# Designs tried in a protein design chat: VH-VL binders against Putative transcriptional regulatory protein rrnAC0199. Part 16

Target 1, 159 residues: Putative transcriptional regulatory protein rrnAC0199, of Haloarcula marismortui (q5v5e2)
Amino acid sequence: MDERIDPDELLAAVGFDADESVLTRRQAEVLALREHDIRQSDIGELLGTSRANISSIERNARENVEKARQTVAFANTLTAPVCVDIEAGTDIYDIPPTVYAACDEAGVEVNYGSSNLLQLIDDAVDGAIQQDTVQVPLRIDVTNDGVVHVRGQSAERTE
Below, E stands for the ipSAE of ESMFold2; O stands for the ipSAE of OpenDDE; V2 stands for 0.75 times the mean of E and O plus 0.25 times the DockQ between their complexes.

## First folded at step 8 (VH-VL; framework fv_lutikizumab)

Design k1 (from s12 with heavy chain S106D; at its last look DockQ between E and O 0.36; V2 from the best seeds 0.00; counts 0 for: pae O 5.3 > 2)
Fold by OpenDDE, look of step 8:
Structure k1 (fold): chain C 159 residues (1-159), chain A 121 residues (1-121), chain B 107 residues (1-107)
Amino acid sequence: as target 1 above (159 residues)
Amino acid sequence: EVQLVESGGGVVQPGRSLRLSCSASGFTFSRYAMSWVRQAPGKGLEWVAYISGSGGYKYYPDSVKGRFTISRDNSKNTLFLQMDSLRPEDTGVYFCARYQTLGRYDYFDYWGQGTPVTVSS
Amino acid sequence: DIQMTQSPSSLSASVGDRVTITCRASQSIRSWLTWYQQTPGKAPKLLIYAASSLESGVPSRFSGSGSGTDYTFTISSLQPEDIATYYCQQYYSFPYTFGQGTKLQIT
């Protein structure tokens, strides 16, 4: 183990503030050390705990990061100037033009190519695309800064 | 250095099948989407298939949909194009191309030299 | 499908000349346009992406411009090694489509 590694220094270097983070200090320490390719067993030794505990901390830390990401995405959706609903059965080739047209109407610049947009949809909603067809209804939101957010919605959801 | 090398081309009769391969090197293959593009003799280029880095999703134009299947083996850094029910209009040079994403933009940044396919009775 | 109309189909110019090729889309493609160079028996080479972005390692004599439906590819000073067929391609929407190509020769 590299004796030069100090978790406190690592956190200070990246400007970690526990009062402004969804992560605990311990969670941040573990993630910082993992980013430097330190093994969980070595982290456990360094922090005076078990590998199993480090594994649990890392898992929880990553879950918190994901929750935070989803929360931010949700908040951005609330203020998104562009909202496009895609019905199940839609040809995927029609999705990019629909989104682009909506962005143009709203005066929003979006720089996603067609393939990238479709990839984003497929990654955001598991099973959303099969072959060339949308399988579940989707909502596509575009923020003022051109960020695209995709979510699944129930067919019966009436706004 | 990025390299793409196509193989498997040849002469076949209409209705027959052919399998093309593209060997990739010089980059992390699984991180990049791949495509096949063909060029008929004396004609322009035509996109014929797309596959994501993981191989999770695939796209085709109507001209080859239901007849061609793109696939990949990331452990072997190889891209494939299974061509079934071949037609004379499928004749041409077939290129594999890497699909690059820079920021929010995407493009074909590397191409192979191509492999010739001839469909004739 | 989006049709790409490239002009001219063929062009002959002298070394040092300014060369211009145009590409028109049947509808707006919002600058989702690429230019490729292909020499006989060689793989296509990327020159320009996003209508006006020069690919790394490509000589500065190559440039692209345009928006909406109309795009232009320019060689500021033609060199002997620039003998090739040039293609535009849109990637605004599937299926991706190419121009018919411009064969460039040197007189």
Scores: ipSAE 0.022, ipTM 0.662, lowest interface PAE 5.3, mean pLDDT 89
Fold by ESMFold2, look of step 8:
Structure k1 (fold): chain C 159 residues (1-159), chain A 121 residues (1-121), chain B 107 residues (1-107)
Amino acid sequence: as target 1 above (159 residues)
Amino acid sequence: EVQLVESGGGVVQPGRSLRLSCSASGFTFSRYAMSWVRQAPGKGLEWVAYISGSGGYKYYPDSVKGRFTISRDNSKNTLFLQMDSLRPEDTGVYFCARYQTLGRYDYFDYWGQGTPVTVSS
Amino acid sequence: DIQMTQSPSSLSASVGDRVTITCRASQSIRSWLTWYQQTPGKAPKLLIYAASSLESGVPSRFSGSGSGTDYTFTISSLQPEDIATYYCQQYYSFPYTFGQGTKLQIT
């Protein structure tokens, strides 16, 4: 039920510019086609290469995307006026008041309600919250414009 | 417009179970945390269950912890409250309520009309 | 748990009167407080959030003020349709507790 999809049209529609991206154009093409549920073998046919080469391109593309996310999180931490470290074992109900108190001290308006903030933590770090407690150390940063970033502080993750 | 419609209330004997449903429409259901709030006859409001937008976080006050289970099906825009081991003090009107979660404030901006639950022998 | 205490528990007033209801929290809640109106037989309705911000469509005769632990809800000129029970609720930390309510009656 796939229609023939033109990756050049997909990338033009979102304004992709390889010179301002960590992705090569080929990596962006592969990711865009995968978002449309096209199998790697079919992508190989469309792009004139093997499925194995498509698999390698996709792996490298997804790694670059993840590294870019981590780079942005790091940069935001360096400039964030609010940084809150949450230890494992912390009652989750203490997290929102702690974050809001730190934001009030720094004069920062935060754009997350208490329940939304807990949802953000669960979404950002798999398994971070179990049985009403934090399972891994967390770092929560709030930028000057109120954007919240959450990450775990465990050693680098493996697969 | 935002609509919340509760159903599943009724009369039940102590010790039995009852399941409430709340059908949501007019908004992107999965983006919003939800709660059940109850009101005993002639009494005030009591917050009895919370669930996050994804369903990954739940909270219960001590009065119902271990007996009530909140859940949601985001594909059907439906919130549920499973009430087990019902007691006469669980009698009341049960409201489905939506949190405003698009800002710092976690307040209820929309309520359903409620579904009555009576637990009597 | 943060206890919310409303005063008075009931109040009688005449049309046109200024009505004041107070709500005290057992600890600072940093203005994270709502006021709800519940007319008899109906669901609660949001009037005020963030202690003093009027919800869209709520008449300007309703207002709220306060900070820390002490909060006040005011109706500047009571109208017949304002007969209801009024509740405060804190949303500073779980569990998000309600005050016990203030029943407003017309003399």
Scores: ipSAE 0.023, ipTM 0.544, lowest interface PAE 4.9, mean pLDDT 86
ESMFold2 (binder alone), look of step 8: mean pLDDT 91; pTM 0.895

Design k2 (from s12 with heavy chain S54K G56S K58T; at its last look DockQ between E and O 0.52; V2 from the best seeds 0.00; counts 0 for: pae E 3.8 > 2)
Fold by ESMFold2, look of step 8:
Structure k2 (fold): chain C 159 residues (1-159), chain A 121 residues (1-121), chain B 107 residues (1-107)
Amino acid sequence: as target 1 above (159 residues)
Amino acid sequence: EVQLVESGGGVVQPGRSLRLSCSASGFTFSRYAMSWVRQAPGKGLEWVAYISGKGSYTYYPDSVKGRFTISRDNSKNTLFLQMDSLRPEDTGVYFCARYQTLGRYSYFDYWGQGTPVTVSS
Amino acid sequence: DIQMTQSPSSLSASVGDRVTITCRASQSIRSWLTWYQQTPGKAPKLLIYAASSLESGVPSRFSGSGSGTDYTFTISSLQPEDIATYYCQQYYSFPYTFGQGTKLQIT
């Protein structure tokens, strides 16, 4: 274990405040140490707990981070001037022109190229694209700033 | 550090096939979209195939659609171009290229040396 | 497909000259355009992205401008090492088409 790496110093450097975060202080400590490539077993020794407990803390911390990201994305889409629904079975190469046309109609400048947009979709919903087609219904929202958010729509909620 | 090395080019008669390979090293191959770009003798660049990092989708211009197939083996860091029903106008140097798509900007940031393909009788 | 048309196809200029190359898209590409430099026998090299942003390490004598369908690439003071073919490319939609190229030579 590298004695020079101190989680309290890492958190202080970024101004972490548990009262203003969805992460507990312990969760933030574990994430910070993992970003410095410290093994879970070594983190356990540093923090006085087992590797298994560190693994659980890390999992929960990453879940909280993901929930926070989704919450911000949701809040942003509530005011998005552009919303595009994409059906399953759609040829993926029809998606960028459709989004750009909707943005043109709304007077919104999109800050994504077509391949970047497709990559964003491929990353946002696991398994969303296979064999050049959309596998699940998608919703694409574009904010006033041209930021794109993508989410899947399960087949059960299709209207 | 980043290296792309093409192979498989050669001289073939019209109507025949070639398979190009591109060996990648020095980066996490599966995270990047890849393309083949060709250049006919004394001519400009033509983009001829695209494959996503996961291999989940591909794209081809009309000039090669139905004849060329791009594929990748992420476990072996290798990109392929299967070229069927070759025509004299497919003659040129074929570059393997990494396409940066992870940010809001897109461009070819690394290229191989190219492999020559000649289609003539 | 979006057609990219460069003008001129070939150009000769003297060291120190201002060189201008234009690129016209067949439809708006919203400044999603790159400029590449290709030295003979080599792969292209990125110079400018987003129509006007210089890639890191590119000399300030290179610049780009334009919007919509009309784009311009400029070398403010031509240097001997700038002898190459220059290409524009759009990345607005597939296929990512290149202009036909502009071959730059020094007289």
Scores: ipSAE 0.336, ipTM 0.644, lowest interface PAE 3.2, mean pLDDT 86
Fold by OpenDDE, look of step 8:
Order: structure tokens, then sequence, then C-alpha cells
Structure k2 (fold): chain C 159 residues (1-159), chain A 121 residues (1-121), chain B 107 residues (1-107)
């Protein structure tokens, strides 16, 4: 284990504030260390707990991050001038043109290239894209300033 | 230090297949999209394949679509290019390149040294 | 497909000269443009990304500008080690496309 890694320093460097975060300090510590490719077992040793506990903390932390992301995406949907629904089974090739067309119609300049847009989808919703095909229904929102937000939605959801 | 090392190039007859590899080191491989770019002798650069970090999606230009397949093994930090139904116009040096994302922009920031492919009768 | 028209195809200049290369896209690429340097027998090297951002470690004599469809690459004071072929590339939309290249020589 690299003795140069201090969880407190890591959190300070990224400006972590527990009072303004959905993550606990412990959750943030674990994620910060994992971002530096520290193994769960090593993190357990460092923090004086078991690997199993670190695994649980990491899982919960990631779940909280996802919930927060979904919440923000929802809030943005309420005010976004562009809202695009992507159905399951859609070819990924069709996604950027669809989003760009919607933005053009709304007079919004989207600040994402095609690859970047797809990467956002792939990162935002786990398993959303497989073999060049959308696997789950998606909602893509674009704000007035051209920021793209992506979230998954149930197939039964009407607009 | 980021390193990309291509291999698998050689001389083949038209209609044959060849598989290229790119070994990556010095970074978390799975976090980066990757591409192959080729250069015919004395000519410019041509993009030939793209693969996402997770390998969930790929892109090809029409010039190689249906013949080339890009893939990756993230557990081995290796990028692949399967080239089938090779043509003389596929002759050139093939480079693997890392796709970096910084802010809202992405770009090829690191390139391998390239591996030569010659398709001739 | 987005076509990239690079000009000139070749250029000869003296040490210390200001060198300018242009790249025009067939449609707006919204600054999703890179400039590469390639010396003979070597891989391309990234110089500029996002149209005007200098890559780390690249000399300040290199710069990029432009927006929409028109972009410019500049060497403020040409050095002997700058002998190479330079390429622009758009990565706004698939398929990614390159300019034809500019071969730069020193007189």
Amino acid sequence: as target 1 above (159 residues)
Amino acid sequence: EVQLVESGGGVVQPGRSLRLSCSASGFTFSRYAMSWVRQAPGKGLEWVAYISGKGSYTYYPDSVKGRFTISRDNSKNTLFLQMDSLRPEDTGVYFCARYQTLGRYSYFDYWGQGTPVTVSS
Amino acid sequence: DIQMTQSPSSLSASVGDRVTITCRASQSIRSWLTWYQQTPGKAPKLLIYAASSLESGVPSRFSGSGSGTDYTFTISSLQPEDIATYYCQQYYSFPYTFGQGTKLQIT
C-alpha cells in the first residue's frame, strides 16, 4: 500500500463537504481511494475494518451517487427546453442526430459531440448500451446552456 | 507513463484476414475509449474504428464497415482489430490511439508507434 | 460525412517565420478539432485540442484558433525541429475525418 495516500488529504483536495453531500465521509473516503486504484482489502486495512465492510460501503456509496444523479436529472427535466425519449432497441447511431435535431428546433446549442453524448449515456445508465443498441428506455434532457442530462425510464412511462 | 504498442502486422494476400493487437499500459484502460487509425504509404491519416471504454458500442467508417471488427479485453489491457476480406487499399501503417476526455471535449492524446500491414497479390 | 479541407498541401518557410495552416469543415464542428504533428516514420503527436487548447508539454509557439467551420493553426516562429506534416481532425461526428495534411519544410 502506498503510504503517501491519505484519505483526508484526498477529500480535502477535491473539496468534499459532508454537510453538502449525499455521501457520508466514510463513503467518500472509500470512493476516493478506489479512484486511486486501491484494493478493497487494502482500504480495509487502512481504515481498520474488513474487506466485506468496504465492499458494502462502496456499493452503498455508488448507489447514493446514482440516486443523486437521477434526482438532479429529474429536476433538470422540469425546466429543460429539450426532452428526447429514446426507446429500447434504438441504434446508437440514431441518438446524436435525434438529439441535435431536437436542439435545433428548440434553438439550443448542444455542447456535446456524438461520441461524448454516447459516453454520457453509457456512463449515466449502467447497461443502457450493449452491442450498439439501447437496452432500456432513456430520457435525454438538454438545458438552455447546452448541458445534457441522461436518465433511465420505465417502458410504461408516458411522457 | 502511457504506452501503446501495436503488433500483428504483416504481409497478406487479398481476401485474407489479419488480427492486430494493441497493448496498453500506464493508465486505467477500461476508462478510455480507443480507436484505430491507419495511414497508407505516402498518404494522410484515416480513422478506421472506435470502441467505447466498456466495449458497449463501436463505430466504423463505410470503407471498412462489415469487414473490420474492433474489440477489447479490459482484463488484459489489450485492444484488437480483426481485419477480414482484406484489400490492397487496406495497406498501410495501423495506429492505436487513446481517446481522452477533458471537460466537454474528447480527443486522441496518445498514439502507438504503429504496425505495418501490406495487402498484395 | 464531414469533409475537412486543409490548406496549403505544402509549405516552405525560413527559420523564425510565422507559419499559418487553415482547415475548413463542410459543416460546423463546434471546435471539436485537433491538430497533429507527424514526423517521418513516427506516430502523430497531439499539439492542439478543442481548436485552441495547447497540449501539455507543447511549445507555446504553436497555437490554434477558429470556430464553426473555419480553423487556423499557427507557428509563431518556425524552428528547425518543426519540419513535419501537420493534420487537422474533426471528432464532432462520426465518421471522424482528417484534413489532407500540410507538409512543412524549411528553406
Scores: ipSAE 0.620, ipTM 0.799, lowest interface PAE 0.8, mean pLDDT 92
ESMFold2 (binder alone), look of step 8: mean pLDDT 91; pTM 0.915
ESMFold2, look of step 10: ipSAE 0.283; ipTM 0.621
ESMFold2 (binder alone), look of step 10: mean pLDDT 91; pTM 0.907
OpenDDE, look of step 10: ipSAE 0.601; ipTM 0.799

Design k3 (from s12 with heavy chain S54K G56S S106D; at its last look DockQ between E and O 0.31; V2 from the best seeds 0.00; counts 0 for: pae E 4.1 > 2)
Fold by ESMFold2, look of step 8:
Structure k3 (fold): chain C 159 residues (1-159), chain A 121 residues (1-121), chain B 107 residues (1-107)
Amino acid sequence: as target 1 above (159 residues)
Amino acid sequence: EVQLVESGGGVVQPGRSLRLSCSASGFTFSRYAMSWVRQAPGKGLEWVAYISGKGSYKYYPDSVKGRFTISRDNSKNTLFLQMDSLRPEDTGVYFCARYQTLGRYDYFDYWGQGTPVTVSS
Amino acid sequence: DIQMTQSPSSLSASVGDRVTITCRASQSIRSWLTWYQQTPGKAPKLLIYAASSLESGVPSRFSGSGSGTDYTFTISSLQPEDIATYYCQQYYSFPYTFGQGTKLQIT
């Protein structure tokens, strides 16, 4: 027998509200149908448009989702309850305890083990760790939900 | 079923080299950090090397730094320990161990059976 | 490096006894402590992580407690299969150091 999937039911199940989203309702419909493995051509037929238009809508929807993630990350960094500065020359073994102590003082649960935190630092700042020491000044921010952001402190003075 | 099997141990003279292998199965090897831990005869456990899942990070305690090199081949699910300039105090059983991470906690959840290494004149 | 000191180094007890082993860290490790069991001729086995959390499949007679620098491992009623050497390990910071071990025997 024929199966029918209804995007209105999918969106209702997850509580989608276009007035509270960066996605248009059409974008949300396309993403929801794609998550249920519906081909773009079939979505086009369901929604009364071309596959090419569905492809464009999907791309734009995914771009909007990514921009929203970056906006939330930015806002969280501005108000991160934990901000630690690490000087160049610091022993890498001192970094995780320093971060965890700061998080404990702020009542923040961080979701990274010591080895994973050091991995994050190396991935975020090229050449940051060599010979058991930090090579450049670092800033480590931890958000309320335990997400860690690492950057080099190469904030240059204006001329 | 997670399995870790060490090999390559033996008897060697001081100053020589030895290469240990650890064959991993039953899990996605590249997702897990790994370590070598040794146990001298009649003594306790000593951590001697760490490598990240991707192989980009390696850490060593001062007792072996500069002499031991941990490495991995994720295409063959194999962990290695190259031990150079061996000393009698390096004698012991060498275990391969897998890290588990739960939140901020790192701990060894699976160990191999160990491979014996004897450094003797 | 954080030193981990276990006591006692060895201990004898009878089946059914309550057994306690202590582990002291040279600085606060904030409950980042694991207990391992090593039975004769075998590899170590994880029993407890985060000082007090029981690993899956570990009998409830095993428990852990403590915070800061002082930690305790307890077997509420010793069984014959519990004969082993027990190790604490801190994983607060590298290098992740072990206690020297406590050898448990039946009288």
Scores: ipSAE 0.245, ipTM 0.610, lowest interface PAE 4.1, mean pLDDT 86
Fold by OpenDDE, look of step 8:
Structure k3 (fold): chain C 159 residues (1-159), chain A 121 residues (1-121), chain B 107 residues (1-107)
Amino acid sequence: as target 1 above (159 residues)
Amino acid sequence: EVQLVESGGGVVQPGRSLRLSCSASGFTFSRYAMSWVRQAPGKGLEWVAYISGKGSYKYYPDSVKGRFTISRDNSKNTLFLQMDSLRPEDTGVYFCARYQTLGRYDYFDYWGQGTPVTVSS
Amino acid sequence: DIQMTQSPSSLSASVGDRVTITCRASQSIRSWLTWYQQTPGKAPKLLIYAASSLESGVPSRFSGSGSGTDYTFTISSLQPEDIATYYCQQYYSFPYTFGQGTKLQIT
């Protein structure tokens, strides 16, 4: 283990503030160390706890990050002038034109090309695109300044 | 150094099939989308296929849709173009190109030297 | 599909001249535009991306400008090695499309 690794320094370098984060300091430490490819067992040793505990902390941390992401996406939906629902089974070819048409109707200039838009979808929702087809229902929001936000939604959700 | 090397070109009769390959080196292949672009003799450039880094999604123009299939083997750093039901108008040099993303903009930053394809009776 | 109209189709100029090529899109492409240089028998070479960004290693005499539907490519002082065909391409929406090209020759 690299003795030069200091969780406090890592968190300071990225400007972590526990009072402004959904993560606890311990959760942030674990994620920071994992981002540097430190094994859970080594992190446990470093922080004086068990691998199992580190695993639990990491899982909870990642869940909190996902919850935060979903919350932000929800908030954006409330104010976004453009909101597009994409059904599972949709051909990806149809997604950019649908989004662009909605933006045109709303008088919003979207700041994403087609490839970037699809990449954004694929990054935002794991497994969202497979074999040129949308696998899960999606909500795509576009802000007034043209920023696109993507989130998954339940198939049973109607509007 | 980024390097792209196309192969598999040749002379074929209409209706036949041909498979092109593009060998990539000098970068993490799986992190980059790839495309094929062709150029008919004495003509301009035409985009013919796009594939995402992971290969999860693909795009084609109407001119080749249903006949051409782009694919990749990231373990071998190789891009493929399966061309079926070839037509004389498919004749040209075929280039593979790396798709670079910088910020919100995309562009083809590296191209291979191309492989020639001739479809004739 | 987005059509790219490039002008002129051919151009002759002298060494040291300022050269200008235009590219017009059938709809706004929001600066998702690239300019390529292609010499005979070679692959296209990237010169400008994002409408106005100069690719690393490309001489400063090359530049790009424009927004919306109208874009311009400029060579401030034409050099002998600049003899080539130049292409614009939009990356805004599929299918990606190219201009028809501009063949540049030196008088």
Scores: ipSAE 0.394, ipTM 0.746, lowest interface PAE 1.5, mean pLDDT 91
ESMFold2 (binder alone), look of step 8: mean pLDDT 91; pTM 0.902

## First folded at step 10 (VH-VL; framework fv_lutikizumab)

Design m1 (from k2 with light chain F94W; at its last look DockQ between E and O 0.78; V2 from the best seeds 0.00; counts 0 for: pae E 4.7 > 2)
Fold by OpenDDE, look of step 10:
Structure m1 (fold): chain C 159 residues (1-159), chain A 121 residues (1-121), chain B 107 residues (1-107)
Amino acid sequence: as target 1 above (159 residues)
Amino acid sequence: EVQLVESGGGVVQPGRSLRLSCSASGFTFSRYAMSWVRQAPGKGLEWVAYISGKGSYTYYPDSVKGRFTISRDNSKNTLFLQMDSLRPEDTGVYFCARYQTLGRYSYFDYWGQGTPVTVSS
Amino acid sequence: DIQMTQSPSSLSASVGDRVTITCRASQSIRSWLTWYQQTPGKAPKLLIYAASSLESGVPSRFSGSGSGTDYTFTISSLQPEDIATYYCQQYYSWPYTFGQGTKLQIT
């Protein structure tokens, strides 16, 4: 174990504030350490708990992050001037032009290049992109400030 | 320290195939998109392939599309470029480059030293 | 495809001089521009990203500016170690494209 790793220092460095986070401090610690490629077993040793517990904490932490992301995405959908639905089967390289066109129509300046937009989609929705094709329906929202939010959308959702 | 080391370059005849490799170290390989960029002798830089961190999607310019295939093995921290149907104009030094994302911006922040490819009769 | 026109193609200047290189995109790239330095026989090195952001560890004499289609790279005080070819690159849309390069020499 790298004795140079201090969870408190890590959290301080990234500006973690428990009062402003959906994550507990312990959850944040675990995620921070995992981001540094520390194994769950090593984290357990470092924090004086079991690997199983660390695994549980990490899972819960990631779930909370996902919930937070979805919540933010939902909120943005309510106010976003641009809402683009992407169907399953869409070529991913058709997505940026579609989003840009929608933004242009709405008079919104989107601050994402094509690659970043695709990366955002790939990161936001696991499994959304395979072999250059969208696998699940997506909703892409762009705020007035040009911030893009991506979420999976069920075909049954009548928004 | 981030390191990218290309290999697999050589001299081949037109129409032949060559496979390049790029060994990555010093960072979590799977978190970064990667690209190949080539440079013909005495010429500028040309982007030739992109692959996402997870390998979920790729992109090619028209100049190599259908002939080149970028792939990666994240378990081995290795990037590949399969080059088929090679042409003399494919001659040059091939660099692997890491695609960094900082906020909304992404860019090639680290480059390997390159591996030379010569296509000649 | 977005074309990047870089100028000049070559430049000679004295140590201590201010050096300016320009890059023009065929369409707006919204500051999705990088500047690279390539010394002879070496790999390109990132200097500037997002048109004006200095990469960590890069000397402050390097800077970038611009918006829309027009961008400028500047060396405030040319040093001997700055002998290289410089490239701009857009990463706003596929395919990524580079300028033709500017070969910088010291008189």
Scores: ipSAE 0.377, ipTM 0.737, lowest interface PAE 1.4, mean pLDDT 91
Fold by ESMFold2, look of step 10:
Structure m1 (fold): chain C 159 residues (1-159), chain A 121 residues (1-121), chain B 107 residues (1-107)
Amino acid sequence: as target 1 above (159 residues)
Amino acid sequence: EVQLVESGGGVVQPGRSLRLSCSASGFTFSRYAMSWVRQAPGKGLEWVAYISGKGSYTYYPDSVKGRFTISRDNSKNTLFLQMDSLRPEDTGVYFCARYQTLGRYSYFDYWGQGTPVTVSS
Amino acid sequence: DIQMTQSPSSLSASVGDRVTITCRASQSIRSWLTWYQQTPGKAPKLLIYAASSLESGVPSRFSGSGSGTDYTFTISSLQPEDIATYYCQQYYSWPYTFGQGTKLQIT
């Protein structure tokens, strides 16, 4: 028996509001259905369109999400009261104490434990960590609310 | 349903090696860091190895560093612990544990049933 | 390393009793502490994370509190199925150390 997944219920559960999102409602529907492992061809049947159109919608939706992530990261970097630079070659286990010390000096309470901070780095900058060592220079910013943002700093990406 | 199943335990002499495995199902394995935790007979829990979700880094306490190696095969949903130069104090039940990272929160939310390891002459 | 000291190491109580277990960290861990239950012959089970947040499906008779270095785990009305050893663990910094455990028995 095949119980249909209702994209309207999925979007309601997460509180999606197209007027406050970089995603159109259709883009959000496609992404939500993909998170439930529904194939693009089946999404096309469900939404009354072709698999090729679903593929295009998904690609554009994921591009919009990535641009939104970059925009938020940029804005937060401009206003963060704590900024920490980490050199390539640094032992990753030195990173949390360094961040905590900088936050303590600035009077900021960080909202990340040491393992969460390392996972955030590993997720945010592809290839940033290998063999317990930082592979590229990193910038770590902490907001007044203790929220952490991480990005890579390429040594050769200047001017 | 999240399931973690350990295997590969047994009785071995000091100085020998064992390789433990943990088969994972019911979740996207590569999205979670994993650990091995052991419990000596009648004693408490001791964390013995950690590996990130991508396998990009590992961590060991001094008690096993240089002797134990944690690894994972994300294509087979399998976690491993290579245990070399075993000592009698390594005797215990070895648990595979999933490390949950919900935003700022980190903890072991699912555990296997454990596999016994006995190191004795 | 951050040492986690539990007290008492063992205790006996009757069904319906209020049970309190404490966990002291050798330095502040900022409420980044979990409580686990281990039933005899079983794997540990998560009860409480972030010092006071109850994991889904855990009975409300279990609770946690504390901050800084001092943390408390409470069973408001002890039940027969609560026979277990209870562990605290800090996840503030590596290595993520456990307390020594508290063995709870019911008489």
Scores: ipSAE 0.195, ipTM 0.605, lowest interface PAE 4.7, mean pLDDT 86
ESMFold2 (binder alone), look of step 10: mean pLDDT 91; pTM 0.902

